# Ledger of designs, part 21: VHH binders against Trans-3-hydroxy-L-proline dehydratase (lhpH)

Target 1, 355 residues: Trans-3-hydroxy-L-proline dehydratase (lhpH), of Colwellia psychrerythraea (q485s0)
Amino acid sequence: MTKNIAQAAVKFEQWQPKIEQESYLTINSLECHTGGEPLRIITSGFPVLKGNTILAKANDCKQNYDQLRRALMFEPRGHADMYGAIITDAERDDSHFGAVFIHNEGYSSMCGHAVIALTKTAVESGVVARTGDVTQVVIDVPCGQIYAMAYSHNNVVKHVSFQCVPSFVYAKDQQVEVDGIGMVQFDIAYGGAFYAYVQASSLGLSLVPEQQEKLIAYGRKIKQAIIPQFEINHPTTAELSFLYGVIFIDDSPNQDVHSRNVCIFADGELDRSPTGSGVSGRIALHHAKQQIVLNETITIESILASSFSVRAIETVCFAGFDAVIPEVTGDAYVCGKGQWFINAEDPLKYGFLLR
Key: E = the ipSAE of ESMFold2; O = the ipSAE of OpenDDE; V2 = 0.75 times the mean of E and O plus 0.25 times the DockQ between their complexes.

## First folded at step 6 (VHH; framework vhh_6qgx_2)

Design c1 (from b0 with S31Y A98V; at its last look DockQ between E and O 0.01; V2 from the best seeds 0.00; counts 0 for: pae O 9.4 > 2, placed apart)
Fold by ESMFold2, look of step 6:
Structure c1 (fold): chain B 355 residues (1-355), chain A 124 residues (1-124)
Amino acid sequence: as target 1 above (355 residues)
Amino acid sequence: QVQLVESGGGLVQAGGSLRLSCAASGFTFSYYAMAWFRRAPGKEREFVAAISRSGGSTFYTDSVKGRFTISRDHAKNTVSLQMNSLRPEDTAVYYCAVKYGWGYPSTPDQYDYWGQGTRVTVSA
């Protein structure tokens, strides 16, 4: 029996699946977060998705490869609040690349925290060639084409801004009775997804990590109460006609920022970031309520006190709605590289969640 | 973009041999199982042979067992079908197909991408 194995740690590092064993699939990723919200960027090993549009590619993944989404989002390779992006070919001639967004409940049409991370890493990885201190990155996503700007200092990207889709107020001053909570007041706005916006203090909620279970429980209950009573219709795209989540808003203890908000989305996921599409809907609400003017920037914190800045840069008419074009600004960090193995012989190969 | 290009078809006398080749690109070769299907005039696609991702397992339809050999070459990103003792009923357009992940079924609907085909004609 040999004791004190020479270079044991190095030998562990050298482990690789044997190609002769048909049991392993290998998928590679770049691991990031934007304001605390994770983004697993899937870079290789995933099947080639069918479709001429990013939405079609997302549908192909949902219909034919959803088990791989679960394998990469759920335990043990991910967790209950995991988020990812599958990099694809661009849909449009004037886009750099495409992305399909995945998470624990399924798929998203747009994700601001992901756009920020993708933009930064695309420039720093050389996917998009630098054009000076500011580099434009154009990404095709299920909801359309996203234009982002990476702002660099000494060849490191320091922040990212992007213009969101036309964002508008859908319904103001609504109320719903929620079992176990009472009467809840809310507004509905669209900033890439539909959200219900709720004042946290009116429900005795604090937007702090210690209350994450209560925030999730309330968000789920409020969403379920709204859905049967309020019809959500996107004016041009039927597949976007659903309430994605609930955003709780409150004042911030930090006097240097405007406010704080916390998004409970999908099936009870808590966004660690301020939620890019959420702040886009917020700025549309603030503008419609005459609380801000065009080009007035506000800074909104997440539950972790990470922040995005947002402003309405112009007004537009979108399918009969008085909409604004938001610009969202934030930052992201690379925190790892991953190589993920999925073994056909593993009875838990497609993951599980224990909440 | 996934590309599968078949070659090696042609006219051959009964009892003769042909070797078909399928050049693959646009995907991670080791992640896909590969198969040959064929379509005779007036008939539906028929499974011929399949090979696992590693090349360690092969399956053949009964009518070609012992006469056809499927193989793959990881270095060249190709799959081949060596066809010996050819019969007039082997006349068909032969298609290369690939399937991501585990398994190599005989059902054409399970295959992800297809080549355009190469014609094989066996004369009496």
Scores: ipSAE 0.380, ipTM 0.766, lowest interface PAE 3.6, mean pLDDT 91
Fold by OpenDDE, look of step 6:
Structure c1 (fold): chain B 355 residues (1-355), chain A 124 residues (1-124)
Amino acid sequence: as target 1 above (355 residues)
Amino acid sequence: QVQLVESGGGLVQAGGSLRLSCAASGFTFSYYAMAWFRRAPGKEREFVAAISRSGGSTFYTDSVKGRFTISRDHAKNTVSLQMNSLRPEDTAVYYCAVKYGWGYPSTPDQYDYWGQGTRVTVSA
């Protein structure tokens, strides 16, 4: 038996790839979560993405480095519900940096939980210089430019607010027949991504962890049923013209909370957060239905009872659509640091998912 | 770095006109409401006018209503204050200010960034 196991155990941390004998790619990350939804911020080791726009960079990644997405998002380095951000140069001169979002299926146009985490960590790390208790952070993402504010106390960011892109209702009071489920009523709205919004109660669903498998199954089926039946066209950007996910809405067990929602997106990912882009589209929907007024803040919680606050702060005409500018507020946490090794000889080097 | 640079101040006779301009840089212009404040000698800084982030809404202090017009140009990242029918009591240093997000309050404490000001003197 090793007499000083604690000291010996630390030696595991000293392990390094034998780069002279084996070919390794090393990628570093900052591990975060927003309301429980993970964000792997890729900080170094990833190839420099080419292109002048975030969308172009995302496409470069898709075309040339998608295996690395899988390596980082899939098992054994990740899991089926992993989410990541590749930090890039800004697209716009007045932005601090850009981000390409990745998940189990591919690439995302927008994610609010990521914006919140990126904003917090950018300020706390010094990527963006702190300007007192409130610091602005401007991030280019695939759907456009996001403007965020980090609110600090004692040099710790306590919460983040960001203004999302013009959000609007795309379709109201739609219905689709789904095999095994029946007729599903839904609305479609855009908040950086297009979502189908469904009342959970109408399908006998409960937004609780115990029903997560059912939620995923229903979400996937509904999404797949809508896609062939309903053409989605973003008015200005073709690359954004697709249904991103399904959001189930219900009452909250907390009377002080406006509502609860669960987003099923990508290939059956369940968002642990209220979904920033989701609540952005949602606030547009509520506004259009005259269920909320401008500058009215509502709190929406996730399946984990984590919450975002959201309000519409302005009405705008966006390419012919009546839209609102959502402001979403939340908080994130750093939960770790990662160093990931990809051995060229590893037959599973680009990851896998068992479902 | 955020910069707000005011211009257009000067000496004018009562009844005359001036147009102030504020050039903004270093931030997302369209996400900020813009305002003009002024400080007269021996007085506190006071609200003059504000314009919403979209430019669709404006607000004026009572003493300048009908005489002053605030406008903004998103293409140039500028805010302007057209001042007509100037009065001696309008003599002040005029400051451009910006506020992130919703609203354009008449109190200066909520504004995020300020210019250095431009002096307006109205002679009797």
Scores: ipSAE 0.011, ipTM 0.267, lowest interface PAE 9.4, mean pLDDT 92
ESMFold2 (binder alone), look of step 6: mean pLDDT 85; pTM 0.870

Design c2 (from b0 with S31Y F59Y A98V; at its last look DockQ between E and O 0.01; V2 from the best seeds 0.00; counts 0 for: pae O 11.7 > 2, placed apart)
Fold by OpenDDE, look of step 6:
Structure c2 (fold): chain B 355 residues (1-355), chain A 124 residues (1-124)
Amino acid sequence: as target 1 above (355 residues)
Amino acid sequence: QVQLVESGGGLVQAGGSLRLSCAASGFTFSYYAMAWFRRAPGKEREFVAAISRSGGSTYYTDSVKGRFTISRDHAKNTVSLQMNSLRPEDTAVYYCAVKYGWGYPSTPDQYDYWGQGTRVTVSA
């Protein structure tokens, strides 16, 4: 038996890169999750992104630092379903900060689970000064400016609500033939990103963990089938003009919950949360179909039975579209802190994915 | 109870300046766009300026562009209108208004709450 193994084991924590002998990049992060969906908040060590807009910054990252995205999102530092946020200067003077969202395929226009986690941690860390029990946090994201509210009790944020961008139905009652699946009926709606909404039951899918591989496979196939058949154009922002993901909808096993949905996005990522932007687009869809009224709150749960509450709080005309303003409510947790080293000599320094 | 209380009005000579203030209470200030309207004698209420919920965006009627500046203070729940180079045609009762949600339209019917107004008189 090794004497003083506990003391010896702690020495592992004292390990430091030998910067005189080897070239290292060190990146720090705050590790969070919202409803089980991970968020790696990159807090330091990442290069300063250039540009005056969040989209420009995202593009700078894409063009000049995409290898670092991969290093942080892919194995061994991440996994195929990792999600991250690079904190930036605000685009707008009246925003607190900006965020570039990253995932296994690239960059996202909007992520509600991230907004919730960023809001919570911004208030609890002091990035945004607490203003009593309710604190406003304003974040610039690729799709626009997001207004969030942190609700605290005893200096702990208990939940977050954010108002999403004008959300609208883009196309209703569409269909596409998918190889190996058949004819798939879907709607397209925008809630910071464009999603195709599909009834899971129509395809014999169940929104349970046991079918996660099938869900991913179907989601990927459906997404790829839709993209060449449908031109998606955001009315004001060209950079947002693409199908982001597929959301499968079903009843919840919980009778007190409105429904369950699973979002497949990027390159086959399965959202562990109800998907904030997804439920935003979804509430617009339900409203358009007269299935809900203004200010009616519905609860949507994920594959993990984590839940968001969502309601449409206002109707607006957005660039010719009948839109709603969604309010999404959820909670997040900090689950760790990370320090990541990239050794210049490591042949796998920019990560990999094995699927 | 929602309250909007305007102040800062008065008599000023043409070319002069005034700063109007509106103190807001009884609602979530950050969820509302703010605007100033005015009503001249014998005329209908007209839009003057608006500011977004966060304060990052502003909009002005053409006749006051370059002369008036709208701002808001979230810490104090106030909206202000700095009026420079005042003209006799600026004579009116000025009203503070709030609108829930997105946008800051120039139409009064979309605003939810109104102040009692403060009188501005510009002499020739």
Scores: ipSAE 0.007, ipTM 0.247, lowest interface PAE 11.7, mean pLDDT 92
Fold by ESMFold2, look of step 6:
Structure c2 (fold): chain B 355 residues (1-355), chain A 124 residues (1-124)
Amino acid sequence: as target 1 above (355 residues)
Amino acid sequence: QVQLVESGGGLVQAGGSLRLSCAASGFTFSYYAMAWFRRAPGKEREFVAAISRSGGSTYYTDSVKGRFTISRDHAKNTVSLQMNSLRPEDTAVYYCAVKYGWGYPSTPDQYDYWGQGTRVTVSA
C-alpha cells in the first residue's frame, strides 16, 4: 500500500471530474518513448473517426477534430515535439489494429518510432496474443500495412523489428561549397526520404546535445547549398523528389556500437531517435560500399545514445538502383499512463506552443 | 462500426402517443450528445429535441414543447422520444443523431452519425 506524501494529498489524489458538470472531456493514454521520441497512445475518450481506411480516418480527424489533436499535442498536455497515435479498428481483415499518427504539425503516414512502441505495447497489453518468443504484430497505418515482430525473453518484449522500403545510394562522393563552413563532402541515399550524409568530425562537429544549435545551423546551411547544385529525382514517386535533410555521422564513444547518427530535417528539426529512414539509407550506403554483407547487423546511436539496429535482409533492383530491404530494430519504454482533461470553460483548452 | 437504429414508428390517430427508441452501439455512449430530427414530405430535415451527453440538459423545438420528452438510458445505450398529443403536422421520418463532446446543437450539420429513420404517420 503506497503511503500518500501528506494527509491533504489523499483528497487531491481522489479528484475526478463529475460527468454531470458537462464541461470536461476525459482522454486516456499510454505514454511511451522510442529512443527519446515520445509516443502518446490514445486509448479512450477520443471520438470515433469516420472512414473505411486509416488514411480516411486521419482525414476525418484533420477535418473534424483537429483541435483535439492540438489539445493533446501542444502545451500544457504535451509539448512542441510531441507525437501521438490514435488507436483505431483495423482497415484490413488480417491486421490486428489501426493507428492514426498525430503530432504538433499535423498528421503523418508512417512513423517508425511509433511502430516500435505500438508493437511492444500491443504484445505486453494482450492486444496481440503471444505466440512464443517471437510474436508478429500487423498494424494498419495511413501508408499501408506494417508487419512487425516482437522478440520476448521471459514474457518481456526486449526489442521490435520491422521491414522498411527499398533503400539505395543516390550519389556518392559529392562535394559542395557552403557559405560560412567551407567545402563539405557528402553522399546522398534514400531510406524512405533522401538525406545527405556528412562526416561530423570533418567539420569540427561533435554529435552531443550541447552542440544541437550548431548542428541545426550547419544542417540547414548544407541542405540549402546542396539543393540548387544537385537534382533529386525519385524514380517512381515525384512527390518524394527532394532532399529532406542532412544526417551527421561519427564514431560513438560507446565501443559496443557501430556509430552515431544525427538527423537535421525539415526546417531545422533535430530527431531525438537515430531516425528509421536515416539508418535505412545508411545501411544501403554501407552495403553498396561493401562494408557489410546481407544480414549483418550494425547498431547506430542517436544524439541521446539511444539506438536502433539495422541490417540489409535482401537485395532488390529498384528502378535501376541497386537497393536493399532494411530491417530496423529498436526498443521502447512505457513511461506513464495519462488521464487528460479538457475543460470547455478553459480559454486554453486546445493548447498552445511556446518554444 | 457506429450504429444507430430507430424503432417505435407507425400509424397513430391525432391525440395519440408513440415512443421512439434509438439503440446505439460502436462508441462510448456517455461521450455523445443525442438528438432527434424529422423530415416531413417536401420539407428539409428539422430539429425536434436534443439531450446533453450526461442527460442533464434538454432542448426542444417550440412546436413540440410540452408534448415530447427526450431521455437517455446509459445502461441500455438508448435515447428515447416520448411523443404525446400527436398532431397531423408531426407526420415525418424521425432520425436519431449523435455528436461527440460538448453541446447539443439544433443544426443537423453538427451531428456526426445518423440513424436510417423511423416513419411516424399521424392521421386526422
Scores: ipSAE 0.428, ipTM 0.794, lowest interface PAE 2.3, mean pLDDT 91
ESMFold2 (binder alone), look of step 6: mean pLDDT 85; pTM 0.867

Design c3 (from b0 with F27L S31Y S54T F59Y A98V; at its last look DockQ between E and O 0.01; V2 from the best seeds 0.00; counts 0 for: pae O 8.9 > 2, placed apart)
Fold by ESMFold2, look of step 6:
Structure c3 (fold): chain B 355 residues (1-355), chain A 124 residues (1-124)
Amino acid sequence: as target 1 above (355 residues)
Amino acid sequence: QVQLVESGGGLVQAGGSLRLSCAASGLTFSYYAMAWFRRAPGKEREFVAAISRTGGSTYYTDSVKGRFTISRDHAKNTVSLQMNSLRPEDTAVYYCAVKYGWGYPSTPDQYDYWGQGTRVTVSA
């Protein structure tokens, strides 16, 4: 018997499936969060995805490996609000790598919290070689090519900025009748994904953790009410022509920031971060409404009071839209490494959700 | 980009031997089961042999049992098919294929990636 827990703990730590046990698949990850929103970066064990674009690779995963997404996102390996990234080959010669974004309800076209975590970890791991105090990381994602900058001090990445894709107002001053809520006013903007932006106070909502269940319920209902009544068409990429989520906006209790931003996406996931693609669409709205000028930075916080900063750095014409190029700034933390086993003999191998 | 490249085909007399090799790149070898299929002139692809992703299990179609041996080398990222006691009916283009995860089915539609093939001709 062991009388020293350190000796017993080593034996637990060293457990591995035996080679002769062909029932196990092993998938490894680096566990991060950005402003509280998790990112499971899948580092090994996953199949190679088919396609010469990131969108095509995401579709291959959806068609042929969606059970692996469930296994990694659902309980017991994940949870109801889990988020992940599958690292892939780049689709463009001038990009460092690609990423497919996964979550409980499927796949995302853009994820700012993920870009921040991927950029920091790519530099700190040496996937992208440092080029000084500022290192550029170029990532292909389903909505396009993302240029990110890792800002280091003493070889530690302290924050990450990234340029989002051309972001624009799609529709403003819209309304929809939502069963159980009433008439809801909203704008639609694109910042890597299409969001409906709703003033929280107009619905009697407060952007506080105590109201998370109500925020989720309202976000689900509003999204479902908008989808059948409004046609959303991405001007260059048909596969991106869908409403990704609902973003509630309001003043912040913190007078040092501009506002608060709470995104409900997928089937009721609440973004713990301020939502990078969401603040990108938001800065496009503010610029189009002449509420800010180029290079004017605003700080927007999440429901957890974590924050991103955002500015519009350039105006462009994008497929007939007056668009801006946003720059989003935030930080991420590595909080773990994971080794996940999926056993063919496990009746629950592909996970489950109990919200 | 996943690439499977077969080699080792050629002309051989009946009763002779050939060793086919398939080099895999752009994937992690140990995640995939690997198989050989063949297509004779005027026929559809037929299963020949498979090996599990760990190498712990092999399976052969009845017509090649005892004559063909499939093996894999994780360090070289290759799979091989040793073909002994060759017969004229073994004449075909031989294809390497891979499938992620569990299982090594005998139906070609279940395989994820394929090689270009290597021609084997067995003369009487």
Scores: ipSAE 0.447, ipTM 0.811, lowest interface PAE 3.0, mean pLDDT 91
Fold by OpenDDE, look of step 6:
Structure c3 (fold): chain B 355 residues (1-355), chain A 124 residues (1-124)
Amino acid sequence: as target 1 above (355 residues)
Amino acid sequence: QVQLVESGGGLVQAGGSLRLSCAASGLTFSYYAMAWFRRAPGKEREFVAAISRTGGSTYYTDSVKGRFTISRDHAKNTVSLQMNSLRPEDTAVYYCAVKYGWGYPSTPDQYDYWGQGTRVTVSA
């Protein structure tokens, strides 16, 4: 038996790839979560993505480095619900940096929980110089330029707010027949992505962790049922013309909270956060239904009781749609640092998902 | 109510200069990229110049590069277009436009609000 196990154990930490004998790719990350939804920020080791736009960079990744997406998002380095951001040069001169978003299915155009985490960590790390208690962070993402505000106290970011893109109702009071579920009523709204909003109670669903598998199953089925029967066209950007996910809405067990929602997106990912783009679409929907007024803040919690606050701060006409500008507020946490090794000889080097 | 009011247009000789101004009200100015478009007689509205929300980035159509300068004043909620070395082909009604988010495209259909325009006439 090892007499000094503590000292011996430290040697595991000292392990290094034998680069003279084996071919390794090393990728580093900052591990975060926003309301429980993970964000793996890729900080170094990833190939430099080509292109002058974030979309072009995302496409370069998709075409040339998608195996690395899988390596980082899938098992054993990740899991089925992992989410990541590849930091890039800014597309615009007045942006601080860019980000390509990745998940279990591929790439996304916008992610609110990621914006919150990126903003917080950018300010706290010095990527963006702190300007007093409030610091603006401007990030280029696939869907465009995002403006966020980091609010600090004693050099710690306490919360982040960002304004979303013009958010609008696309369709109200729709129905679709779903095999095994029945007739599902839903609304479609856009908040950086198109979501179908469904009342959980109408389907006998509860937004609790114990029903996560059922929620995922229902969300996937509903999404797949809607897609062929309902054409979604973004008024200005063809690339955004698709149903991104299904959001189930219910009352919160907390009376002080407006509501609870669970977003099922990508290939059956369950958002642990309230979903930034989701709540953006929601606030547009509520506004259109005259359920909230401008500048009225509501709190929406996730399946984990983590919360975002959201309000419509302005009404705008967006390409013929009555839209609102949502402001979403939340907080993120750094939960670790990662160094990931990809051995060229590893038959599972690009990851897997058992589903 | 959102309002964009252009000013500064007029008659000028070729080679001359004009400074257009657009005053914005009824919106959160810092949330919007600003752009100038123009429409010549018998032609479609075309992009001239744009400036980002913060003013850190600008974009110009090729025909005005080096001659026109777009700027914005956040304190006054205004965007300006300095037009130098004017040419007869610059004759048009110039429009101010605003767009929330997603940069400053050269396509008019993506802009949210428009001014009534100010007429610029450049004589030979």
Scores: ipSAE 0.019, ipTM 0.272, lowest interface PAE 8.9, mean pLDDT 92
ESMFold2 (binder alone), look of step 6: mean pLDDT 86; pTM 0.880

